# Designs tried in a protein design chat: VH-VL binders against Counting factor-associated protein A (cfaA). Part 8

Target 1, 212 residues: Counting factor-associated protein A (cfaA), of Dictyostelium discoideum (Social amoeba) (q54z64)
Amino acid sequence: QFISIQKYDFSGNCKNSSDSASSFEASSESAAICMQNDLLSGIVTNEGVCLIFNEVPTTFIISTKGDYIVRSIYDINDNNCQGGIIENKAIEIDECFVECADDYHGSTYLFSTETSLNYPSNTFMEISYNGECDGQWKTSFNYLQYYIVNKCNVAHEIETHTFSVGCNSTSSWVSEYAGEVCTVEPTVTTSYPIVDNCGDLDNSNFIDYCNI

## First folded at step 17 (VH-VL)

Design Y4 (from C7w with heavy chain Y109W, light chain Y58N)
Fold by ESMFold2, look of step 21:
Structure Y4 (fold): chain C 212 residues (1-212), chain A 124 residues (1-124), chain B 112 residues (1-112)
Amino acid sequence: as target 1 above (212 residues)
Amino acid sequence: QVQLVESGGGVVRPGRSLRLSCAASGFTFSNYAINWVRQAPGKGLEWVAIIWYDGSNKYYRDSVKGRFTISRDDSKNTLYLQMNSLRTEDTAVYYCAKGGYYWGSGRTWYFDYWGLGTTVTVSS
Amino acid sequence: DIVMTQSPLSLSVTPGEPASISCRSSQSLLHRNGYTYLDWYLQKPGHSPQLLIYLGSNRASGVPDRFSGSGSGTEYTLKISRVEAEDVGVYYCMQALQTPLTFGQGTKLEIK
């Protein structure tokens, strides 16, 4: 089974929350809205894979009964999840919720489980996989991160700054906008080559893929 | 308490080699990217090289590529910089600097702990 | 390479007054993950550098709240709301988006 983590346009309410910092377990579906047209990005991962989520090293596992995903949080300095778990948090499956940073800022998420590998079209993807560095990532992938192309995002901790992601077969780019929406000409566009990096140790490989 | 102690600096003539060491303690060395940063006399900071926690990725500034090699020995909690074909412009105090952890889907590289530095002087 | 340009290169500040240091990058430091990879360091006289601000605006542990970072895209600012004697030294911005990691030229802060 795979764990799917989808990030949406912020639609929750971090003001007047009973837990203004974070309220995963306290979220109401009526308070947070996860419509597919609002999808910005996501992660598809296997259980127990170490990745960085919300600024901290994290693993995810599906609960014994299958009702929840358990997020295990590691020390901020533990980039490979080799240290002891400092905290476990339960995450509701198929329930839209908000994780608040402050009264006006947060992230809207939907966690689910899937029996097959699924990811949206029209995305720029970053993929981690094991084994031979041959580009055949689907048979051995660890996790993938995808970004919906040409979708307006709010930059982290900057409420008046927005950006969008684009890509083609050779490049990806980030376009930035001064306002709260991406309806103005970009102020800056930064391009990057498509990356295919083979690891020297443990056969861990990373590739970019423009899925248009 | 996190500690980084550099050694192996000295005075050498151009074209010679030195090997710098950085002994680490107070943290799980094998979990971190570690960097070399240098500072020429009276000048600003200049990043030299980074090695990832598992040794899988190494990156260098252009002016040292092919001459310097960064490496690590996790069993000894030690970072190394092998400096070959030294030039007068390599004269500097060399710091080792502990990289931060990675978060989000990007990279978080900030140097939260620094050593006291070791001096390399390359002169005729 | 991403070029980092600081201004001013030197400033003198009366104790208790604010100070502002600017940093400009030759390309955006915003990553597609939504974070801005810009750090600030202070090197006090005779000491190695210390981290002040990471990811644009986050204060490192133990850094007084009189220090704040802001900015986006290619322009960034470090502010000190009330300069104290212990704040003297050279301030550096650094981009942490990609290798080679690059620093600004430094800004020397002195007390009048």
Scores: ipSAE 0.611, ipTM 0.796, lowest interface PAE 1.3, mean pLDDT 83
Fold by ESMFold2, look of step 17:
Structure Y4 (fold): chain C 212 residues (1-212), chain A 124 residues (1-124), chain B 112 residues (1-112)
Amino acid sequence: as target 1 above (212 residues)
Amino acid sequence: QVQLVESGGGVVRPGRSLRLSCAASGFTFSNYAINWVRQAPGKGLEWVAIIWYDGSNKYYRDSVKGRFTISRDDSKNTLYLQMNSLRTEDTAVYYCAKGGYYWGSGRTWYFDYWGLGTTVTVSS
Amino acid sequence: DIVMTQSPLSLSVTPGEPASISCRSSQSLLHRNGYTYLDWYLQKPGHSPQLLIYLGSNRASGVPDRFSGSGSGTEYTLKISRVEAEDVGVYYCMQALQTPLTFGQGTKLEIK
């Protein structure tokens, strides 16, 4: 099984007396809060893979009965998740929740499990995979990260700076905007070539894919 | 606790070679990317090279590419910099610095621990 | 290469007064994941550099809360709310978005 982590446009209020740095709100209906039209980006990963989630090294494992996901948090810069776990968190499957960065900034997430590999169309994708460096990532991938193309995102730390992601077969780009909306002309657009990197020993490969 | 100790610096003439070493302790060396960063006398910091935790990828600044080779021996907890065809502009204190990794799209390039440095002087 | 430009290059501050150091990048340091890849380091006299701030605004472990980082796009600021004698040294910003990793020229902070 795969673990799917979806990030949605934030709507809510992180202003609590206790700060509630990682607020978890009970929703009346998951579909009503985590609507597909609000999806911004996501991760699809295998269990136990070491990846960076929200700036920290992290692994995710599905519980023995399959009803929650254990997020294990490691020391910063622990590239292989080989050091001591500093915190474990239980995450409810198929329930939208809010994670607050501070009183004014947060993110909305939905964690789920899937028996087959799924990811949306109209995405720019970054994939980690093992084995022969031949671009055939679907059979051997570790994890993938995707970004919905042409969706307005809020940059971390400041709500007054927004951006969108685009791509074609040869490049990707990030367009930035001075305000809370992406409808005005971008102030900066930065382009990047498509990555297709093989490790020296062909054991750790990375590839970009514009899924349009 | 965490220690990074550079060695192998010295005074050499242009065109010669030197091999720097960085001995690491107090952390699991094989889990981390390691860098070389240099500082010319009276000048600012300049990144030189990085090697990933598994040795799979190496990156260099353009001015040393083709002349310098970064490597690691995880069984000895040691980082190396082989410096060939040295030039006077390579004169600097060389630091090894722990951290700075690329993991798919999630970059984390900050150096949480630095060595004390070893001095390389290239002069005629 | 991303060019990092610091201002001022030298700063003399009375103890207890605030200080502000600016850093400008030749291109945006915002990654598509929404994080800004800018770090700040302090090199005290006779010492190796030490990390102060990472990812624009996060204080490294053990760094006093009188240090704060802010900024977005191509403009970044390190602030010290009340300068103390132990804060003397050279401050560097560094972009951590792409290789080659590049530093600003440094800002020397001295006590008046």
Scores: ipSAE 0.632, ipTM 0.808, lowest interface PAE 1.4, mean pLDDT 83
Fold by ESMFold2 at other seeds, look of step 18:
Structure Y4 (fold): chain C 212 residues (1-212), chain A 124 residues (1-124), chain B 112 residues (1-112)
Amino acid sequence: as target 1 above (212 residues)
Amino acid sequence: QVQLVESGGGVVRPGRSLRLSCAASGFTFSNYAINWVRQAPGKGLEWVAIIWYDGSNKYYRDSVKGRFTISRDDSKNTLYLQMNSLRTEDTAVYYCAKGGYYWGSGRTWYFDYWGLGTTVTVSS
Amino acid sequence: DIVMTQSPLSLSVTPGEPASISCRSSQSLLHRNGYTYLDWYLQKPGHSPQLLIYLGSNRASGVPDRFSGSGSGTEYTLKISRVEAEDVGVYYCMQALQTPLTFGQGTKLEIK
């Protein structure tokens, strides 16, 4: 089983004091609520893999009956998730929820489980994998993080910073825009080569992939 | 309490070698990337090298590549910097700095804890 | 390599007045994950550097709320709303987006 985490364009209101980045209450009951907005990015991961979720070391495990996901949060200084868990949260499968940072900033998520590997087309992907690097990451991946190409995103720290992600067979880029909308000319575009470089044979291997 | 203690500094002539050590305590050393950062007399901070938590990925600033080797011994909670073919421009206080590093992209979390530094002087 | 350029390189401030330090990067420090990889450090006289601000605007533990970080694209600012005598030292910005990690030249803050 794989855990799929989809991040959608923010549509919630975080003025309710019960919504915060360190705690969460479901504000929507069905996946359809999230899917009214654009999918922006996501993660597909195996169970128990240490990854960074919203800049916090995290593992996700599917419950024994498969009816929820356990999010385990580790200390920020525990980059390998081998220390003590500081917080566990149960996450509803196939329900849309909002995680708030403050009254006006948050993220909208849909968590699901899948028996086969699925990810959207038109994405730039960063893939972590184990074992021998044979160019076939699908058989050895730990997790992957994808970004939908040409979708407007809000930067985490403030609403006035928006950006989009693009890629082709040789390059990826991030375009930054003034204001809350990505329809004006970008103020800065930063390009990166796509390097299919296999590193070491342990959990540190990463590759880039433009899936278009 | 997180502590980082550097040692092994000294005065050497150009072309010689030194090995710096950084003894770590108060955190799970084997889970973290650790860095060397230096500061020449009267100058600013300059990143030198990083070693990933598993010891397999190592990155260096260009001016020390091929001369310096970063390493770690997780059984001793100790970071090392082997400095060969020393030059006068390597004269500096050398700090070890704790910073998280997970990704092959090179992203590094901030340096939340620093040692007191050890002084390396390279002069004839 | 990402070049970090600070200004001013020195600053003399009357206690109680605001101070502003800027940092320019040779490329954007915004990652595609939506976070900005810029840190600020303070090195007090005779001491090791200490973390002040991380990820552009987050204060490290124990840092007074008179310190704030902001910026976008290639321009970043550290502000001190009311300078106190304890704020004396050299301030450095650092990009944490990619290796080689790079610092600005430093800004020395002194009290008039």
Scores: ipSAE 0.673, ipTM 0.828, lowest interface PAE 1.2, mean pLDDT 83
Fold by ESMFold2 at other seeds, look of step 21:
Structure Y4 (fold): chain C 212 residues (1-212), chain A 124 residues (1-124), chain B 112 residues (1-112)
Amino acid sequence: as target 1 above (212 residues)
Amino acid sequence: QVQLVESGGGVVRPGRSLRLSCAASGFTFSNYAINWVRQAPGKGLEWVAIIWYDGSNKYYRDSVKGRFTISRDDSKNTLYLQMNSLRTEDTAVYYCAKGGYYWGSGRTWYFDYWGLGTTVTVSS
Amino acid sequence: DIVMTQSPLSLSVTPGEPASISCRSSQSLLHRNGYTYLDWYLQKPGHSPQLLIYLGSNRASGVPDRFSGSGSGTEYTLKISRVEAEDVGVYYCMQALQTPLTFGQGTKLEIK
C-alpha cells in the first residue's frame, strides 16, 4: 500500500491555542475544505520511507488495523530517521485537517492509503527510485513529490507572498508574486532544467517529470 | 555535548597532498550529513564539500572537484577530506560542520554545529 | 552558482541600539515547497561560526529573541533589536537552496 498526502489551499481556523508549529492538529470537527480544485501539491510514498515532510525528517506507517497513519518525527537533521523518534502523531485517513503555524496561518491536508499508484495530471514531479537508470521509476520508486502547475500557493511564513509552479519538457520554474493572489505579473521567475540524475548500483536515482 | 574535532592540517608546498580528519561525538554520526567549510586568512567562509549520511551523495565546489575527496567511516565516527594537488589558494582554516540535508533539489542546509578548525597552509 | 551579496560590509553600532544587515541573492531562494532557504551565521572573534537563523526567519536553539530574520524574493535582512557587547563578530548569510552552497562576504559588527 501507498500513502498519499495531499496539500490544499489553507482553509479552517487555527485560533485555538493548539501546538501548531510543524505538528498536526487533531480535530474531528474540521472547517477544512479539501476540494480537488484547491489541490496544490502532494506526496506518494511507501510505508517506513525516511523523507522530509514540512522540513522535518519523518516516516509514515499505516496502523496495524489500517484505520490511521502514524507520523513519526525525528531530529531536524536526522537524514536517516535512525536517531530515535521524538514524537508520534496519529493522522485520520480521508479526513481533511489543518496543521497550524500560528493562530491565523497553516496548511490543509488530506491523508489516504491506496493500493495502486495514483497522481494527478498537470504536475511537476520529483521522483526517487532504485534500480536501473532507465526511466522505469513506477515499479521501483521510493516516493514522489508533485506540484500542480499554474496553481497559486502561499509561501511558508508570509501570507502576502505567493508563488506558482510551472514546467515543460526541458524546464521547471517558480514564479513569485508580491500580493495575496497570483493574478498580477510575477516579481521573480526562477527556472531550472529538467534533470535525470542516476546513481551507481548503490545510489538512488532522481528524476524530474513534467506530467502535462 | 555535540563535538567535532578536526586534525591533519599543516604546512605543505603546492602540488602536495594532505588528509584532514574530523572526529565526531555526542550524536549518532551515521544519521547526519557532514560538510567541510573553509576560511582563508582574513577572508569569509567558503563551502567545500558535503557527504550524505550513507555516503551515497558527495558534492564539491568547482574549484576542488577532481582534487579533493570527502569520505566517512561510520565505525569510527570520522569524516575525512583527502586533498590532492594542493594550491596556494587552498590555504585556509578548514572546519567540519554538522547538518544540512541534500536530496537532488536541496532542502534544509543549515549547519547547527561546527568544529574548531584545522589550519592548512600551502606555500613555497 | 547563486551569488550572495551582503551590505554593509562593516557596521559600527552604539550599544543598546538596533542593527540591520542586508543580504541579496542572485536568484530567489524560495523553493517550490514554499520554504526560503536562507541561513544566517555569526562568527565571534577567535571562534568558529555559529548558526543564528535558518529557513529565513527561524531562530536556532539558544539564540536570543533580539535576533530576527525576514525577507523574500532576492532580498533578506537580519535585525538585532538591541545590540549587546557579545554580538560583536562577523555575520554571514548563506543560501541553502542548491549546491554549491554559498556565503555572503560577511558583515563585521563592531561596538562604537
Scores: ipSAE 0.645, ipTM 0.815, lowest interface PAE 1.3, mean pLDDT 83

## First folded at step 18 (VH-VL; from Y4 with heavy chain N57Y)

Design Z2
Fold by ESMFold2 at other seeds, look of step 20:
Structure Z2 (fold): chain C 212 residues (1-212), chain A 124 residues (1-124), chain B 112 residues (1-112)
Amino acid sequence: as target 1 above (212 residues)
Amino acid sequence: QVQLVESGGGVVRPGRSLRLSCAASGFTFSNYAINWVRQAPGKGLEWVAIIWYDGSYKYYRDSVKGRFTISRDDSKNTLYLQMNSLRTEDTAVYYCAKGGYYWGSGRTWYFDYWGLGTTVTVSS
Amino acid sequence: DIVMTQSPLSLSVTPGEPASISCRSSQSLLHRNGYTYLDWYLQKPGHSPQLLIYLGSNRASGVPDRFSGSGSGTEYTLKISRVEAEDVGVYYCMQALQTPLTFGQGTKLEIK
């Protein structure tokens, strides 16, 4: 099974919130909305893979009964998840929730499990995988990160800035905007070549993929 | 207690070689990326090279590519910098620095622990 | 290469007064994951550098809360709310978005 982590446009209310990454009962009746058209980005990962989530070393594991996902948090200095777990957080499967940054800002998430690999169309994807550099990532990937193309995102911890992601067959880019919306011309656009880090120069296993 | 101790610096003429070492302790060396950063006399900091925890990624600043080789021996908890064809502009204090790296999209190299440095002087 | 430009290059501050150091990058340091990859280091006289701030605004372990980082895109600021004698040294910004990693020229902070 795979763990799917989807990030949506912020919804809900963060006033008087105390938890940043947990789900809580107080939000259930007027819960955040996780509509497909509001999807911004996501991660699909295997269980127990060390990855960086919200810039903190993390593993995700499906609970023994399959009714929760357990996020295990490691020290910021433990970038390979080799030390002790400093905190575990239980995350409800298929329940939309908000992780608050302050009273008016946060991120909206949906965690789920999937029996087959699934990811949306119109995405720029970054894939990490193990084993030989054979180009078949779907059978050997650790995790993938996808970004919906041409969706407006709010930058972390600096909520008054927005950005969007784009790509084509040769390049990806990030366009940054000076306001809270992405409808004004971007102030800067940064372009990156599409790369395959599978070469005999480095033993690195990443690929970029524009899925449009 | 994290410690990084550089050694192998000295005075050499241009065109010669030096091998720098960085002895690590207080952490599981094989789990972390390590960097070389240098500082010319009276000048600012300049990143030189990185090696990932498993050696799968090595990168060098352009001015040292083909002349310098970063390597690690995890059985000895030691980082190395082989410096060939040295030039006067390579004169600097060389630091090893423990840095994080991220798989995939979050390639981040902040240096949370630094060594004390070893001095390399290249002069005619 | 991403060029990092600091201002001022030298700063003289009366103890107890605030200080502000600016850093400009030649391209955005915002990654598509929504984080800004800018770090700040302090090199005290006679010492190796030490990390102060990472990802634009996060204080490293043991760094006093009088240090704060802000900014986005191509312009960033390190603020010291009340300068103390122990804050003397050279401050460097560094972009951590892509290799080669690059530093600003440094800002020397002195006590008046």
Scores: ipSAE 0.616, ipTM 0.808, lowest interface PAE 1.5, mean pLDDT 83
Fold by ESMFold2, look of step 20:
Structure Z2 (fold): chain C 212 residues (1-212), chain A 124 residues (1-124), chain B 112 residues (1-112)
Amino acid sequence: as target 1 above (212 residues)
Amino acid sequence: QVQLVESGGGVVRPGRSLRLSCAASGFTFSNYAINWVRQAPGKGLEWVAIIWYDGSYKYYRDSVKGRFTISRDDSKNTLYLQMNSLRTEDTAVYYCAKGGYYWGSGRTWYFDYWGLGTTVTVSS
Amino acid sequence: DIVMTQSPLSLSVTPGEPASISCRSSQSLLHRNGYTYLDWYLQKPGHSPQLLIYLGSNRASGVPDRFSGSGSGTEYTLKISRVEAEDVGVYYCMQALQTPLTFGQGTKLEIK
């Protein structure tokens, strides 16, 4: 079983009700919508793997009965996820939800479980794996992160700064735009070579892959 | 409380070797990446090398690659920098700094704790 | 390698007045994950560096709110709304996007 974490264009509402009155419809989370065309990026991971989620060290485990996912949050800079769990959160499987940064900003997620490895086409991917890099990363991968090519994303902490990801067989790039939408002309484009870092014992095992 | 204490500095001639140590306490050493950062007299900061919590990732600035070796001994909570073939340009205060790096793409957050530094002088 | 260029390299400020330090990178520090990998450090005279700002705009614990970070693309700014005597030292920006990690040259702040 794999855990799939999909990030979508922000939908929903991070504001509470205008007053502190209790009501039938009052909620800290708005109804979120996860439409496939709004998919921006995602993670596919095995259980218990230490990874960075929203810039904090995190592990995910499927509950014993398989009905929810446990997100365990660790201390910042705890690269091993072994320094003690700060917080556990239960996450509903197959339920679209919003995680808010502030009243106006959040991220829309869908968590699911999968019996086979799946990831969308038209993505730039970074794959973390264990063992020898012999072309068999699907057998030994820890987790992968993917970014939908040519989708407009909002940068964190900069509401009017957007970006998109692109790639081809030899390079990936990030294009930045002024404003809340990606315009025709980026203000900056930064290119990176496709990296297959398999042969250096001093480095972490990872592979870049342009899946288009 | 978190402490990082560097040692092993000294005055040496070019071409010689030194081994720096950084003794760590107040945190679980084996959970964290550790770095060496140096500062030449009257100059700015210069990153030297990083080693990840399990030793699976080591990276060096180009000017020291092949001459310096970063290592760690988690049973002693100690970071090491073996410096061979020292040059006058290696003269600096060397700090160990805790934190950073979370995936092999090279990303680092920040260094949340620094040692007091140990001085290396390479001159003839 | 990403080159970090600070300006000014030296700054003399009257107590109570604002200060602004600029840092320019040779390429964007925005990662495809949406975060900007730019940190600021202060090295007080005779001391080791200490973290002020991380990921572009986040204040480290215990750092007064008169310090703020901003910027986008390849241009970043550290601002001090009201300079105090305790702020004397050398300020460094650092890119944390990729190894080798690189610092700006430093900006020495003094009280006028």
Scores: ipSAE 0.635, ipTM 0.810, lowest interface PAE 1.5, mean pLDDT 83

